Miniprotein binders against Uncharacterized protein slr1840. Designs and how they scored, part 4

Target 1, 371 residues: Uncharacterized protein slr1840, of Synechocystis sp. (p73408)
Amino acid sequence: MRQILIAPDSFKGTLSAGEVCQIALDVLAPEFDCVAHPLADGGEGTLEAIANNLDGQWQTVRVQGPLPDQTVDACYLWLPQEETAVIEMARASGLPLVPVGEHNPEIATSYGTGELITHAARRGAKQIQLAIGGSATNDAGLGLLMALGWQFLDSQGQSVGWGGQALGKVAEIIPPVLNAFPQVTVLCDVTNPFYGANGAAQVYAPQKGADPAMVQRLDQGLRHFARVVREFDGFEINFPRAGAAGGMGGGVAWALETKIESGFTAIAKLTQLEQAMAGCDLVITGEGCFDHQSPQGKVVGGVLELAKKINKPAIIVAGQCQLSQTVLPNVLKIFSLVGPDMPLEKALQHPQTALKKRLVQVKQYLIQSQN

## First folded at step 20 (miniprotein; from r38 with M41L)

Design r52
Fold by ESMFold2, fold request of step 25:
Structure r52 (fold): chain B 371 residues (1-371), chain A 82 residues (1-82)
Amino acid sequence: as target 1 above (371 residues)
Amino acid sequence: DLEEEIRELLREAEELIKQYKELTEQGRHDEAREVLYRFLLLMARLRYLAFWLGNEEIYERAWELLEEMLEIVRELERQRSD
């Protein structure tokens, strides 16, 4: 009657966390009592991982896309029992929604993400878990805030418009009069400040389509906006993590007085990972990590830390890993998909086969070692 | 008065559509693009106000107006290219 908790990250680029769980169930469940608990760190796949753990209702909403003339049908996950909506910014304002030749963070808006929040609020959400990875924008959340009723005006009393280009124009901030929006928690794992050499524009705007001249204009706009915010209510917006998602971290923290949490921590709390693990005899976790040779993912690290804390043994299944069990005392064994019998190219081409092969070895190990 | 603001935005939307057509016909394409941009911002504001009031009719009308304008844009661009 050994109960095994299967708590993996996705094998990014190859298998979702849910697919990893299903393969593990197919291989292990005849001999062991397996419970699937797919996880994510707040990036791609977060909504799907939560939907696999909790009964949620997918909500599809027509919203503003990243480009001003673009509309998108974006979905979020409504969890009525928890009175919580889980929103991935990238589904409304994400870089993948923008055609490659049209990437431009001076134009791209976060307005649609704000529209998802307003929809969730009207649906009855008291809490929003907002994952901000993969954004197309560098607007400091101005678009999102405008969708929540904030107005940002230039020196002539006109709207500054959308996009990173708007930041340098802000002269007046008018907060909404009636604001009964849910409590927002931002899921964020980057540490960049709002502006400067390590800020949002300098570090991340190039991958969103900014050439060097645009990067300088965006950074200048962020600095200007920071000054206007300081003059408005004294808030110092240039803090660690404020630069996440083109300044969204700072803008939302300032305007909505939000908490910023790691994606893993928030998801683990929401899905009750600690309770699930306490009820198991063993946890199996894993990640792809095909491009480096040791687990460095926030999910695997977080699962192992929790397992150690509550004295549960763990097995790791990863794309590549060279660490030994001696280095990780609560880890019984580490299985790497890539090895002499499964070269990297073959594992990437046939990830289900590679994973299944290692899970059979996990099964054999468990039968032999734990009698 | 949010209802009066909605009426003003609807009147402005009609004027912006007319302006876009006129500027495009006159070959003033940079000005037409600026009018389109103002229209897009105005439709977003209208959706916000309608949603805040719980006025589903106006909310859907804002989306309909947006789609109508974008179709006008595509049709006039096709006529230019052809």
Scores: ipSAE 0.736, ipTM 0.922, lowest interface PAE 1.1, mean pLDDT 89
Fold by OpenDDE base, fold request of step 25:
Structure r52 (fold): chain B 371 residues (1-371), chain A 82 residues (1-82)
Amino acid sequence: as target 1 above (371 residues)
Amino acid sequence: DLEEEIRELLREAEELIKQYKELTEQGRHDEAREVLYRFLLLMARLRYLAFWLGNEEIYERAWELLEEMLEIVRELERQRSD
């Protein structure tokens, strides 16, 4: 084994995927030829992971923030070779951009995310990768669509306004005059429908500042909007994943004929993970906690599935591991940061040191396996 | 005519700035907030139109008007809290 792909997720709360890669390179090189391939799931660190793998250009754009009276300088990635823009909704319409105590999904708007899409289109994007994690909104993407030229009018012919409060007021939909947009792919790992007990409002609006009464209003708004859309063009917006980012998954899929893909799958394609892995003898992956859920949809699970598909051996380096080796036949070995020599508290306080210590053991294991 | 719509939006925006000031001076804060949100919608539409028409001047003017309005909002809120 000479060439190793290092394809970790972030160790959430401690190390970025890029930092994990750098530590691995520092430990494993020069004895092993290592290729860093930091990954993400379409959540936090997605842009950084992509920027570390591709020759991306950071674009900063002044846009409307999550509240209508806010402006933000939002960044996105331009990939000139791929003619692709990668946009994180959280940079324009994200929950962290809302001041403490002002969280209100009835008012919060996705408009600034639509402005980023517009700027990317002007830059010449043929494709948009849209990460929709961390939204402040439950507006079904109305704000985003407004930035793309859609108009939503009430029974009096007036604009329905901003945020989730607008949904229940929509009586008329006016499509944009100019609608030549790039292909949008929404990065989404949730399967929530548009409305109902498992819908956008009921599941996610509380964490965005909704009280129980507001949740009911927002859910009724989503139901109303779904009816109006069905009457407009026959589209059924209440499908799995439509509830993502407060209904944006549904709204964008309806208006832009968008693909909804898992964050990992989209990032893996964009960063050419399969090709990178095919060129290596071994893949090392990892995350903060490898548990029974990790194989089902997280970065580590995706990497292991891909490694199995192309017959590459894998090593897992996890913060904590709750799985036995027998569950993963394509995995050579699992290394946990936490162990008898590294208590959890110490690993959390000194994650770099903990990771380095385990990577030294990985290195020793690999050297011994070559003999 | 999208250019005529731009002209109308600009005229309406100027009137809304005036109305916001007047309503705030009268202590009609809820109505002033409604005027503000209407103004913000106009600016959003104006930016959209200017962008697609390739009118950079109007696009930047829409941001300037927005910033001006938000400065007015901040100043009047400060004066109310004092």
Scores: ipSAE 0.471, ipTM 0.809, lowest interface PAE 1.0, mean pLDDT 90
Fold by ESMFold2, look of step 20:
Parts: sequence; C-alpha cells; structure tokens
Structure r52 (fold): chain B 371 residues (1-371), chain A 82 residues (1-82)
Amino acid sequence: as target 1 above (371 residues)
Amino acid sequence: DLEEEIRELLREAEELIKQYKELTEQGRHDEAREVLYRFLLLMARLRYLAFWLGNEEIYERAWELLEEMLEIVRELERQRSD
C-alpha cells in the first residue's frame, strides 16, 4: 500500500490546514495509508499546525495587551521534548485584539509578547520560535524588551513609556543585568528595512490605523531609535527584514542576537517535515488561493522544492492553481477546487464539499495509476 | 536589592492611586491621566520583578492592584459624566 503524506497550508478564509488534512484522511483511507502533516508559513495558525505534529502543552498566561489599559489571556505552545516554546506575537500584541476605531500604533505596545517569552523561559525553554505576523504595534519591540528587563530612558532620566511614540524619546539604554533568555528565532518572510520609504512605518503602519502624519512621526521615531542603538553599541539596525512587525525584527535582532528564518523553513525543521516526507511514497500538498490573482504560497512552494530534492512525487490540490502554466517534473497532477463543476461562489460557500470532491478524484487517480 | 525595589514600587503604587483620585477630584484630568500611565508602567515593572524572582504573591498582587486602579478609573469617569 502506498503511504501518502498530506502536507497542506490552510485554505485561508475557509479551512484550516488541520481540517484539510482530516478531510484527506477521511477520503483516502482505508485504501491508502496517510500521514497528516499540516503546515503554516509563520502567520496565524502556526501554533495549531505545530500542535498537530508534535506533543505540546498549551500555556495560557495573563499578559499586557496592545493597549496600555488592556489585559489579555494569551496562549503559547510549550514543546518540552524540544525545549522550545512557539509564540505568536498576535495573541498578545495583535491587531485583532484592538477594538475597531482604537487602532493606534503610536500607543500600542509589544510588552505582552515579552511577557510570554519570560514565562516560556521560566518554564524551561531554551529556544523560542517567535511568529510576528498580525501585530498592532510600531514600537520596534521596545515593549517586548522592557518586559525582558531593558530600560529605555529619556533625556530627563525617565522611562520613555510604550508605543511608537516612545521611540523618538529614547536617550539612554540600560540593558538587563539579572536575566538570561532563550535563543529567539523570528519567523519572518517580509524583507522591509527598519525605516524609510519601504520601512515598517511607511509600508505597514497605515493598516494598523496610522494616518499619513502619524506614519511620518513613526518613521522619524524609528530613525531616531536606530541612531541611539548605533551610538550605544555600534549595531546597524536598518537591515532587510528589520521592519517586520513594526520594527520588531530589528529590535529583537539587535537586543537578543536572534536568527531570522522564513516561516515555512522554521516550521518544516521543527516538525521534521523532511523525515516525514522521506518515509512516504507521495506527498499531497495544497492551499486555498481562491483569488486567482494570488501567487503560489510559500508552504506549497516549499513542500514541492523539498519533494523534488528528495525525489518524491507530488499532487497539488488548490482552490485555483497558477502552477498549471508550468510543467513541474515531480508533480503528477494538479487538482483545482474551482472548475466547471464547482464555480468559485459555490466553492467558497461550501469549501469542505469542494475539497472532498477533488480528493475523491485524487483517490480515483491514484487507484487507476496502480493498475 | 531586588526585594527592596519591589517594596518601593508597591509604596509608589499606593501613592499613584492617591494622586490619581486627588487630581481627578480637582478636575486636573490631564495630570490624572499621566499619573495613571505611570501607574500602568509601574505595574508592568512590578510583574517583571516579582515573576522573575518567583514571588508569586507579589506577582498576583500586582495584577490585583492593576484591576483595582482600572475599576477606580472607570468609576470616576462615570461620576464625571453624571
């Protein structure tokens, strides 16, 4: 019997990666021996994908929310065998936590994300995988660093406070003396620098609630902070990827000597995707991509690249697939959920039905190929 | 000494609560808001120190003080609009 790895991304807006796997297991069993390996690219849903692959313990912690007078109960995933915690910044400092109409990156703080790191360190974590998508903040990780014991003082010797508004006030940096923290890896796929025309504030602050005047103030604050960091220890914080999550990429890289990894690469390594794929005869991967104008996702691309590298055949199941324009040597067949028998509106309204229908066709294809 | 710093932060927290109430009563709302902001930052610092030292009693007390202050803020804002 052929053993099949089911390694999809979520079908964003419709089905989680775990749901896609479960539907595939239900349709393909018992005729095929299937292994579920749901994936993510470091955005929301990352903890759930990892939890489906590894024995983990959900940890719920009361922390500082993005607004100064807000508290939240946030979860992270503790992986004791790996001595690793996986943290989604958005659960403590994310834009969805901020009430509509109160979005303000000048006041939003990353302090709660730092509190999750502190709790994970106390729990025994040696490694942190930090997914930074969906943040409400433009504070360069200032709040996070303060939660780890850093102090940032103005010219009068007083705390600069929280939020993007605090960056321009920093005159003195006092590192923590009392704490050692785990090695942090930031899961990041954007390449934006810290400041400037393509920087954190100018590109991302508008979606977090900044009007044009605020964007300029935030960018000026990031420039000032970069100068203070360079004066402090010579670190050049304005590098590619440093602008991720309102400057978090730069702040954490500077202060914590962190690695920055693509989200897919980090998750694939942590969940041992290559080992799982090597043990199977074929991989089925996929993504929603119901908007025909969207490019191929990083999960599907990464799975296909790995499958090619270790000589494994692949099948793609997607909402609509742009890969039909190219011949891929290790891809046996591509199945699109949307087609003449399943128009786009119907697929979006009934995504489980649409996926199941195509997976039945995958099963029929695989049975015929055995004869 | 970190335990002495915690004791000083707790003392300062009580003073900030008193200052907030007095400034609000006097109609000095901008100053009261600055006192509140300092209190919020101080509670965050207190949680950091208490948690890192393993002082769970003070850690929970910091959360209790935060909620007590926020309730005071909500009550006084309601009275102001009356």
Scores: ipSAE 0.697, ipTM 0.904, lowest interface PAE 1.1, mean pLDDT 89
Fold by ESMFold2, fold request of step 25:
Structure r52 (fold): chain B 371 residues (1-371), chain A 82 residues (1-82)
Amino acid sequence: as target 1 above (371 residues)
Amino acid sequence: DLEEEIRELLREAEELIKQYKELTEQGRHDEAREVLYRFLLLMARLRYLAFWLGNEEIYERAWELLEEMLEIVRELERQRSD
């Protein structure tokens, strides 16, 4: 009996990766031995994908929200077998937590994300996987570091406070006294440097509520902070990826000596995707891609690359797909949800039906290929 | 030591609450805002120390003081708007 790994991304806007897997199991499992392995690329929703693969414990804690006078109940995923906590920054310090009229990266703090890390450390975590997408902040991780015990003082010896506005005030850095934190890995696919024309403030602060004058102040603050860090210990904070999440990538890399990994790579390692794939005869992967005909997504691309590496055949199920089987030698067949029998509008309105229809066709294809 | 720092922070927190109320009632709103912001930062520091020392009583007290101050802020802002 053929064993099939079902390893999809979510179909963005329509179906979660877990829902895709469940539909595939319902259609295929009577005739085939299927293993669900839902995936994500490190963005929002990453915790749910990991929870479907591993025996995790949701931890809910009261923490500082992005606004100084805001409290939030934020959750992270504790994986006791792996001694690992998976934290999404956006759940404590994310833009969705801030009402649209109150978006302000000069005041928004990452402090609550640091509080999630301290909670996970107390819980026994030896490793933290930190997904940093969707942040409200441009504080270079200053708030996060303060929650870990770092102090940042102005020229008068007073705390610089929170938010992007604090960066330009830093005159002295005092490392924490309590310094037994888990190893932190940042999940990041953004390549922007810390400051400058392509830096955190110039590229991303407008989406977080910054007008042009504020963008300039934030960029100047990042430049000042970079100088202070260089004087403190010689570290050059303005490197590729350092600008992720309002400078969080640079700040954490400097202060915590962290690894920065692509989201897919980190999730694939954590969930042991390669081992799961090696135990199967075939991989089915997929993604939504309904309204924008873009190159294949990071999850699908990563799954296909791994499948090629360990010589496993693959089938792709996607909303719309522009890939050619001739350029993807391990891909047996591509099934698009949209087609003559399923127009785009209908597929978007009834994604479960569209997916089920194509999975029945996958099933028929697999049965016929055995004869 | 860190336990002594916690005691000092708790004393300062009570003083900041008093200062906020007095400054607001005197119409010194810029100074009151500075006191509030200092209080918010102090509560975050207190939570850090209490959590790492495993002092659950102080950790919960820090959250209670934060809510107490925020309620005072809301009440005094309501009176000002009237």
Scores: ipSAE 0.691, ipTM 0.901, lowest interface PAE 1.1, mean pLDDT 89

Design r52
Fold by ESMFold2, fold request of step 25:
Structure r52 (fold): chain B 371 residues (1-371), chain A 82 residues (1-82)
Amino acid sequence: as target 1 above (371 residues)
Amino acid sequence: DLEEEIRELLREAEELIKQYKELTEQGRHDEAREVLYRFLLLMARLRYLAFWLGNEEIYERAWELLEEMLEIVRELERQRSD
């Protein structure tokens, strides 16, 4: 039987990557052998995508939430065979945890994310894959680092506290003396530097609740912190991608000597996407893309590039796509959920129906192409 | 060292709870909020030290103290609104 790899991103706002895979399995079987390989790019939904591919154990931990007086039960995925924990920062320190009227990156802390790392280390993790999308914070990872034993003191020798407001107060850095924490890899794809016109505060703090005056204060705090770090050990924290998640990219790269990697690349490697694709005859991938005219996601792009590299044909299923196959070599056909028979509003209201309808058309196309 | 710090933090936590109540009763709400904030940071530090020592009892005690303080905060806010 023809073997098909179903390797989609989520259709954000409508269907998880796992749900997309399940609908595809239901429609394409029994005519085709299908293998589900849901993917993510390191943002929200990453743990669920990995859990659908690997034999992982969900760990639920009570931790510090983004607001100082908030606690949350946050979960991460423990992969015992890989000795790896996959942690989404947003589950402990994410913007969705904060009521809309209480968004404030000057007070929001990443401390709970550090508590998840500590728990994973005690569980036996040797590696942490840390997805940092969707954060509520602009604290450069200070909270996370404090949970790992770092101390940040003001000129009076007192803790600077939490949040973006603390950055400008830092006068002394005291690292932990002994530490056997796992190797941390930060997963993200934003390229913004730590501070400045394109930095974390200027570009992302407004989405987290900062008005213009607060954005200016946060940017100055990041600049001050960068100076203190340079004075401490010479590290230049203002590099590309350092502004990710309110400066988390820079803070953990400096303090934990981690690197920032593409979320798709790390997830594809962890779930052995290339091996799975090599065993198939065709790949179906896709993303929601309801608010764009063509797929723009790292998952679709990464799957297509891999498919081209190992000479596998691909089919794209997306919410919308106006590109022709002539600009996407190795793509047999593109199916858009939105079309004359499925207007945008209807597709958003009934995403499972819209997807199923297009997958039936994919099935018909594949059956006809066998002749 | 760490156990001495834990003992001091536990003493300080009880003092901060007492201070919060007194400041709130005196109508000194800005100072009460500062005391609450210091308490919240203290509880996070205590959880960290409990991890360092592998001390489950202290870890749970830090969460219990946090909830006790938050209940006090809610009760005093209810009294103010009445």
Scores: ipSAE 0.735, ipTM 0.920, lowest interface PAE 1.0, mean pLDDT 89
Fold by OpenDDE base, look of step 21:
Structure r52 (fold): chain B 371 residues (1-371), chain A 82 residues (1-82)
Amino acid sequence: as target 1 above (371 residues)
Amino acid sequence: DLEEEIRELLREAEELIKQYKELTEQGRHDEAREVLYRFLLLMARLRYLAFWLGNEEIYERAWELLEEMLEIVRELERQRSD
């Protein structure tokens, strides 16, 4: 019996990777031996995808929210066998946690994300995977670092406070006296530098509630902070990916000597995707929209590259496929949820039904290919 | 001495709560906000120290003080809106 690995991304806005896997299992079993392996890109659904693959333990911790006067019950995933915590900053410092109309990246703090890291350390984490998507913040990780014992003082020797507003006030940096933190890996797919036209503030602060004047102030704050860091230890914080999560990528990389990896790469390693794929005859992957960038994209592209590397055939199931004639190595066929029998609107309204219908066609194709 | 620092932070926290109330009663809302932010940072530092010292009592006390302060903030804001 042919063994199939089902390794999708989420269909953004419609189905989680886990839901996609379940529907695929429902359709393809028992005719095929199927293994579900939901994936994520380090963004939304990362914890859920990992929890579905590994024996993870959900940990709920009361922490500082994104706003100074806000507390939240944030969850992270503890992997006891791997001695690894997986933390999504969005659970503590995320944009969705900020009430409508109160989005302010000058005030929003990453402190709660740092508290999650400390709790994970206390739990015995040797490694922390830190997903930094969906942030409310442009504080360069100052809040997070303060939770880890860093102090940032102004010219008067007072704490600079929290948020992007604090960046331009930093005059002195005091590292933590006690630092026994695990190795942190930042999951990041953006290549934005710390500041400038493509920097954190200019690119992402508007989405976090910044007006043009605030964007300029935040960018100047990032520039100032970068200078102070250089003066402190010579580190150049203005590198590709440093601008991730409002400069947190840079701040954490500097302070914690952290590795920055793609979300897919980290998750694929953590969930042992290569080993799972090696045990299968075929991989089925997919995402919401398969376009000209998708072959080089995060999850689907990564799966296809891996499949090619180990000579496994692949099938792609996309919500919408914009590539009619793309011949990808080892890709047997691309199936689109949207088709003559399933208009886009209907597929968006009934994603489960649309996916199921297309997976039936995948099943038929696979049966025919065995004959 | 980290234990001494904790004691000092706790004393300062109580004073900041008092100052916040007094400033708010005086209608000095901007200054009250500054006091609040100082208090929040103080509580953050207290939690950090308590964590590293393994002092769960002080760690929880820091959260209690934070919650108390936030309740005060909410109550005083409500009274202002009435």
Scores: ipSAE 0.518, ipTM 0.819, lowest interface PAE 1.0, mean pLDDT 91
Fold by OpenDDE base, fold request of step 25:
Structure r52 (fold): chain B 371 residues (1-371), chain A 82 residues (1-82)
Amino acid sequence: as target 1 above (371 residues)
Amino acid sequence: DLEEEIRELLREAEELIKQYKELTEQGRHDEAREVLYRFLLLMARLRYLAFWLGNEEIYERAWELLEEMLEIVRELERQRSD
């Protein structure tokens, strides 16, 4: 074993995937030839992870913020070779952009995310990768669609307005006149339907500042909008994943005929993870917490499944490792940052040191395995 | 048709700015808020149309009008708090 692929997720709250890769490169070189391949799940750090793998150009655009009365400078990533833009809705319509005490999913709009899409389209994007984590919104993507030229009118022929409050008022839908949009792929790991007990409002609106009464209003709005869409073109918007980002998964899938893919799968394809892995002898992956669910849906799980598919051995370096019985047979060893020599508190305070120390042990293990 | 829509949106926007000021001066804050949100919708539509038509002048004008309105809002809110 001489060539190693380093394909981690972020260590959430401590290290970016890129930082993890750099530390691994610094520790494992020159004894091992390492290739950095930082990954993400479509959440925070997705753009940075992609930018570290591909020759990307950062684009900054002035757009509407999550509240109608605010503007933000939002960045997205342009990939000229792939003719692809990668957009994080959190940069335009994200929860952190809402001032403290002003969280209101009845008013918050996805319009600024639509403006990013339009900007990317005009720049020549053939594909849009839309990460929809961290939204402030429960507007079913109405704002985003408005930025793409859709109009939503009430019973009086007036615009329904902004945010989740608009959903229940929609009586008429007017498609855009200009229909030349790139193919949008929504990066989504949730399976929530559009409405109901497991729908967008019931599950995610409380986190966005909704009280129980507001949640009920938002859910009724989503139900109403689903009926209007069905009457408009027969589309059933209440499908698994439609509830993502306050119903935007459903709204975008309906209006733009988009694909909804897992964040990992989309990023792995975009960054050519399989090709990179095929060129290596071993994969090192990791995340902030390795649990029983990690093998099934997170970056680590995706990497391990891919490694198994192409018969590559893998090593896991996790921030915290809970003993999982569901270890794939191609996993050689699991290393936890936290251990007797590194208490959790110390690892959280000094994540770089904790990771470096563990990677030294990985290096020693690999050297011993060659003998 | 789209050019006429742009002209109409601009005319309506100017009227809404006036209405917002008048309503605020009258202490009709809830109605003023509705006027503001309507104005913001017009600016959103205007930006969409201008952007897709490649009319940079109108696109920038829409941002200028938005910024002007938001400055008015902030100033009137400040005066209310004093």
Scores: ipSAE 0.452, ipTM 0.797, lowest interface PAE 1.1, mean pLDDT 89
Fold by OpenDDE base, fold request of step 25:
Structure r52 (fold): chain B 371 residues (1-371), chain A 82 residues (1-82)
Amino acid sequence: as target 1 above (371 residues)
Amino acid sequence: DLEEEIRELLREAEELIKQYKELTEQGRHDEAREVLYRFLLLMARLRYLAFWLGNEEIYERAWELLEEMLEIVRELERQRSD
């Protein structure tokens, strides 16, 4: 066992996937030849993980923010070799960009995300990977589509306006005149339909600042918009995953004929994870799971499934996971950051120190296994 | 004619700035907000058209007009709070 792939997720709120890789390299080298392969699930830190893995160029663009009266300098990642742009919706239309107390999914718009797509298209992107986690919006992507030249008019022939409030007003749809968009892939891990009890508004609008009355209005708006779309071109927008990012999954899939893929799967393909793993003897993966009730992360699960598929042994380094050692036969050992020598409080306060301590134990385990 | 649409949007934007000021001075804040949102839509459309036509001058002018309007909004809101 000479070559090790380090393929972690971010330890959310503590360490980036890139930082985890660097710590692993610092501890395991030179005794082991390690390859860093930081991963993400299409959520927070996706751009940073990809930028640490691939030769990417950060592009900063002034765009409209999540509220109509906001402007933001949003970054996306340009991958010139792959002719691919990776865009995080949260950079332009994200919940953290909304001032405290001003969360309003009836007004919040995805327009700035559409401006990023337009900018990437003009840079020569053949593909766009669109991460839609962390949105402030429930506008079904209307704002995004407006930035791409779509027009949505009310019964009076006026623009329906901004945000989720616009959905229920749509009477006429006008496609863009200028149409030259790259293939867009939406990175999504939810299976929520467009509307209803499990739809975008009912499930996600409350965390975006919607009260119960607003949730009902937003859901009715989504239902109305779904009807108008069906009348326009026959498309059924109420499918699994359509409810992602306040209905953007559905809106983008309809208007751009895009694929919705798992964030992990898309990133694993983009970064050539299978090829990298095939070249290694062992994979080390991990996530910052500190809650015993937190399901296994999608990245760790995806890495383990891939490792099993290609018959590679795996080691897991997790925050506080009593993952039963019996989950996969190819898992050699699980290392928890929290232990008798590292209380939870100390691990939360000093995640880098906690990780280093476990990686030293991983190193010792690997050395002993070679003897 | 997209160039004609740009000219129309610019004319309407100037009128909306005027209307916003007048409505605000009259204390008609809800109507002023609707005028603001309409203005923002015009600027969005203008940026779209300018960008796709490769008209950098109009694209930057749309941002300038937006910034000017937002400065007016902030100033008038400040005066109301005083």
Scores: ipSAE 0.478, ipTM 0.809, lowest interface PAE 1.0, mean pLDDT 90

